# VHH binders against q86xw9, part 1

Scores and structures below are computed, not measured.

Target 1, 330 residues: q86xw9
Amino acid sequence: MGSRKKEIALQVNISTQELWEEMLSSKGLTVVDVYQGWCGPCKPVVSLFQKMRIEVGLDLLHFALAEADRLDVLEKYRGKCEPTFLFYAGGELVAVVRGANAPLLQKTILDQLEAEKKVLAEGRERKVIKDEALSDEDECVSHGKNNGEDEDMVSSERTCTLAIIKPDAVAHGKTDEIIMKIQEAGFEILTNEERTMTEAEVRLFYQHKAGEEAFEKLVHHMCSGPSHLLILTRTEGFEDVVTTWRTVMGPRDPNVARREQPESLRAQYGTEMPFNAVHGSRDREDADRELALLFPSLKFSDKDTEAPQGGEAEATAGPTEALCFPEDVD
Positions, changes and structure headers below are counted from each chain's first letter, unless a header gives other numbers; Kabat numbers aren't used for antibody chains.
F, E and O are the ipSAE of ESMFold2-Fast, ESMFold2 and OpenDDE, as the mean of both directions, binder to target and target to binder. V2 is 0.75 times the mean of E and O plus 0.25 times the DockQ between their complexes.
[cut] stands for letters that were removed.

## First folded at step 5 (VHH)

Design K19
Fold by OpenDDE, look of step 15:
Structure K19 (fold): chain B 330 residues (1-330), chain A 121 residues (1-121)
Amino acid sequence: as target 1 above (330 residues)
Amino acid sequence: EVQLLESGGGLVQPGGSLRLSCAASGFTFSSYAMSWVRQAPGKGPEWVSGISGSGGSTYYADSVKGRFTISRDNSKNTLYLQMNSLRAEDTAVYYCAKEDYWSDSYSFDYRGQGTLVTVSS
């Protein structure tokens, strides 16, 4: 009778309040995929969780699924299609990740796991959060100006994008010139951080390229020396900061850039792939992902998604004159 | 205007084969990498395969590796996906996608309307 090794399910299904309480009482970090019954759980992240299970182990890391409609504690998460991951440690919420952002999830898991290890080993205080996206409009209590640590609260009202001056450009001494051109192009640099990216960080950052032949070369290059990580914003104009930055950078391939857009940064400072001098986010979603990954302490105010309340065009119901088509009797 | 028109989808039995085509217009086809992406009912989009502008490099998702073959004819502005050993899990709408030329990210700026592939006994 072959001992069917009970394939330990990667994710525990929390279907009752009792199971929820048990989860809250568990030791370590629990990542809960909060899903809607009509959408199901987030499938794309399962491979990540499997990998992490192997690499980190499951002693202090737990994965769970929770259907929002089945648990009263998740009432505020009902009706939302966006994948939501809640991080619990010591029975308290310590992080929230929205969207199927694998790099962000991985980073958040590792960071929170390390933090929890320190809590368990050293008795450090757990950083508990409130999910601000669920806070009703009314209790924007102006937490007063406590003068504490200048967390560079990049003012929530400015749309930002990521720019990286890559190791090739830095090594060639082009950093200052590139920065100057960025400023001349009308960008404000909110942050300029020089550091050598770690291999782990770069792999997470470019995870979506892992299937590409040049991926390893890119990873090696990005880790070969210091980069400048920039947060860019634009104060003037109606153009999207992400799109404008992409235009300034030019075509990805420096050789193409030199032919098609010789004034672009990649044309001027890039040599050949992957040595194309600068990085920029693809779109707003990618910018948010990349910024969250590289600058996890930065809070960006989500206010810009206020879709203009479409003014109720009073559809004046003009009287539908019922054109009585005569019943021709033939 | 960039246009991508997929064709070749249909009903096929498990183990069967299909060949998808994508007719491209409105851009220099040979200058851009192209990809196939699929979306199954109730699931998110999944990258299937990619090919460089010249056709010299091809890439595959693990789920289709060894079964699918991506190719292109730049003289005809056409992308192809040969699908062999089809499985029920391959049931999806398949989209032809143009890679974004400006992005370092694996991103698409255009995609077609898609063609439905149904694998059923």
Scores: ipSAE 0.011, ipTM 0.277, lowest interface PAE 8.1, mean pLDDT 82
Fold by ESMFold2, look of step 6:
Structure K19 (fold): chain B 330 residues (1-330), chain A 121 residues (1-121)
Amino acid sequence: as target 1 above (330 residues)
Amino acid sequence: EVQLLESGGGLVQPGGSLRLSCAASGFTFSSYAMSWVRQAPGKGPEWVSGISGSGGSTYYADSVKGRFTISRDNSKNTLYLQMNSLRAEDTAVYYCAKEDYWSDSYSFDYRGQGTLVTVSS
């Protein structure tokens, strides 16, 4: 080690509650790698953190390591098979990233750092979050009876989102490659249906006023050939599948995606609007609506589901499958 | 709280020029594509122009291509629309709009109150 005035490790090891509280009192954004003792800290992202440290400096960006078994505040993260990155600002949790996803980590660091700078400079309210995948053990209703069925305990609750591989990507023969990348990004594909969407279906799906020139081009594109309609869930825990899919998918405009998120699917497989290869739902509400619209024969595990107003075609498709597997007790 | 404040509208003769500004606050301006949308009296909204978060990519409706120029200054959180060779059909209330970053349709997440442009001789 050389003579350096700044002899600070890249990531500070948080091994005691006292150090945890000191970390929470730091100004700016702190990124905490929460790891298990049997697998250690996430080494693949260290080069990203080094780059961010050099680019941003140490004034408002800090990195930390914490072993889940050493701190009571991390009890809910114990036993997980992938690293969890917790983002703290002003002593509050502002973001969570699961897995060694360097592009998502970089984007999240930049977004949260800019948000915290505005909180500090402008007095805006910080967007505090709760990690619903791990901390929602009390307030979440996990039970409901529908027609009296009882089932053995299976895997945890999962949320789902819609993804579409659009006609441009299908026509270019990219369907299998995109599916592989979806799976590599940690998604499970519950359903993969090839369908040429009708004009009426597309107009109802996108909820735009007819007559806009740009919208008419989108409608024409989505009707021009087969798409692959996918139902995605994450392979682990209760995580925000809609937000994660949007990040993997990238910005809507392929030219923007290539400049701003070059590893995204739209950057790799899109050409120019409206030919941007993939679709993802805007938010949870739209995901639920879009899934109900496109897959009306499937039952979703939710309290209220708005059925499409359109007529129901009596298409019998395979065995009765639940898209999401609710947690039930026997 | 997201705020978009348009200004720079007014009465102008056909063939004239006008520059609109939109002051943005309450969100990370540089992270979002922005658009100008106009609504003529008694008509639905019409998308006019869009610009990427960085400002490196610009897009125009056919009706304004070659006459309008969209730009942004991310250090001032300000969106601009330079309108040249104005025509009577450009008369509308002009809104700046914060686009949804991921949506693959031309939709507007939030719109300002607008600024009126009237082109008349």
Scores: ipSAE 0.174, ipTM 0.456, lowest interface PAE 3.7, mean pLDDT 74
Fold by OpenDDE, look of step 13:
Structure K19 (fold): chain B 330 residues (1-330), chain A 121 residues (1-121)
Amino acid sequence: as target 1 above (330 residues)
Amino acid sequence: EVQLLESGGGLVQPGGSLRLSCAASGFTFSSYAMSWVRQAPGKGPEWVSGISGSGGSTYYADSVKGRFTISRDNSKNTLYLQMNSLRAEDTAVYYCAKEDYWSDSYSFDYRGQGTLVTVSS
């Protein structure tokens, strides 16, 4: 009777509150990949976790998947597709890593594992953290540290999106023409940075495409030469800058673009996938993520949509005219 | 209304083959890239394969590369997935998904109800 070695799943799927509580009660360090059902878990890090399993062992190191949509404790992590890794030890949050940064993840895992070993062996206190990204904006006490570093504060009033003129378009000398078309379409270019993206940066940038056959080709292409990284804004019109830019770019596939929208940028300057000349953010969340990744020094003021506090229309209780029923004088 | 209807799932032995079909309606089928996504019990969704609108480009997850073949017939508004050399790990509900028309992101705006594939001895 060959002992079917139960291939211990690398990552335990946490789909219920009970499983979450069991995880919190587990001994050692647990790295939780928090994902949403529409995006799925972070695939690129699986190889790292497999490697670490072999190198470190699983006695005090655990990996888990947690679907944020199914767990109330993860409600604050909903709405974002960015890979988020929560580190739990002794039932407490001890670290958070955002993004599929393998070196950072590896370092964090090793550091936290060493810390946990000391806690278990020596009775050291755990360094519990709060996820600052989840802290309600209210307590940003503006400690006005006056340090004059010229942080290009992009004014909160303008919605921005990312545009990239890709290496294929740049190599073909189409940069100026594309820029002109962008401006003609009514966009303001706030930043125009020409640089060759690093492999690490591109992998993080396109992490959602990891595991696809074309992913390595895309990574190679994006690293093959200089790109123009643009921050676009639009002052005129009621249309969302992200949506408008997507319209100007046209369909992702240049062949489809030529057929369906021949005036689009991808129709005019794209050749074939993945050489489609230009990139744009999918939505506002993606724009924010991409901008934060590529322009880490830029602070984008989240306009708190302060929902206009509906002025309590003081219902002036009009005087209830007491209808004096005339006493029938019989 | 966009409709995606998957079929062809069932029980198969390890090493066996299945062919999935997805009938699409309610949009210009040839104008959109299409994908297969699967979800195994107790696991998150996994992208399996994609194909461009014209069918000229195909993409595969490493887990299925060399075993699965995606194709489409635009005249019939139908997407296919030929699955060969099936493994127990391929057990999942398979979904046909319409890719976002405008996005470079691997995102889907519509998905079918799925068809169950069970690989068991």
Scores: ipSAE 0.009, ipTM 0.279, lowest interface PAE 8.9, mean pLDDT 82
Fold by ESMFold2, look of step 15:
Structure K19 (fold): chain B 330 residues (1-330), chain A 121 residues (1-121)
Amino acid sequence: as target 1 above (330 residues)
Amino acid sequence: EVQLLESGGGLVQPGGSLRLSCAASGFTFSSYAMSWVRQAPGKGPEWVSGISGSGGSTYYADSVKGRFTISRDNSKNTLYLQMNSLRAEDTAVYYCAKEDYWSDSYSFDYRGQGTLVTVSS
């Protein structure tokens, strides 16, 4: 019980279920930055949190970090284009803020901290909530008839997906044309990074066992020149971003694409596998994995939170070796 | 609309043989490569064998090479796996798999319940 025991880090990294349960038992208000591995913790709000900690002058305000992919309880927060901030008091969810909205975060921290002080000091009943934004579709929650929420400051919940303009399309000078069609189809391009992928990246990305002739051709192709790595989100529409992008791309095989979806990108710009012009993720889980692989972020690392002293959740081998097969059609 | 129905599994002694079938519908069968994938209890899926849409090219995992033969009959929309010299390690649920329509990963879309092969003395 020496002096200066409190200032190891502004935000505690929650990387295990045990740490999550410990956070739920803490006294006061805990604000959890739920982030994606490919994006990292929300850096713009760190100075706000430092200001709030100093200005409030209390030991009842705590901050935490949690990577959505590391905890099963956070699975419904995966794939978001913006951070999600969860507010816990007394082990219960009391507020949610989406996006790096500093004014709303500040207001919410102050409101919930005052409410929690009244719970602790006066024994008042805590107002707990259910996060109504959770859905299997990953869409923004609609509040048509609202009581109490500030309509003027609504943050937008977005999902995103990976798109790649592959080296064959880039080499043929089609990058700008494809980008135009992406935008015309109602996508916003959040990131456009030109990159020649390394062999290590490609082998991890496609999850196919070494030694297959068709896979080696794919690896050679993807390493042969620059690609454009894009993060897409939707500007409008009701369908999820992964499904919509797949429709715009067309079928994997350009010959099938020309027959069945002649207006698709793969029909117009692909030749034959593996030269099919563009990449898109198969589903939400695949999109999350591919984004994390290609857009790694700095991870918060605290040595006291690295140990996997909980249950081991590894498969004997990843699913990559058995599910991939070189294409061979006549 | 894609439907894959596996059959032909059962209990067999080591060294025995089985022939698996997969009835396919809901797509142009001859246009797609097909494969067999197996999953032993408590293990992840393992690719076993693959065949081109025409049937002209066949591929095998090292663990089954020389013992298993993949084939297809495009007039009957049916994929086959002839399994000879079966070993206890071949015990698994076997799935018929179609080339994935959208993903440019070399992977297969499989939707059937599979057929159980048990190799036990």
Scores: ipSAE 0.131, ipTM 0.417, lowest interface PAE 3.9, mean pLDDT 74

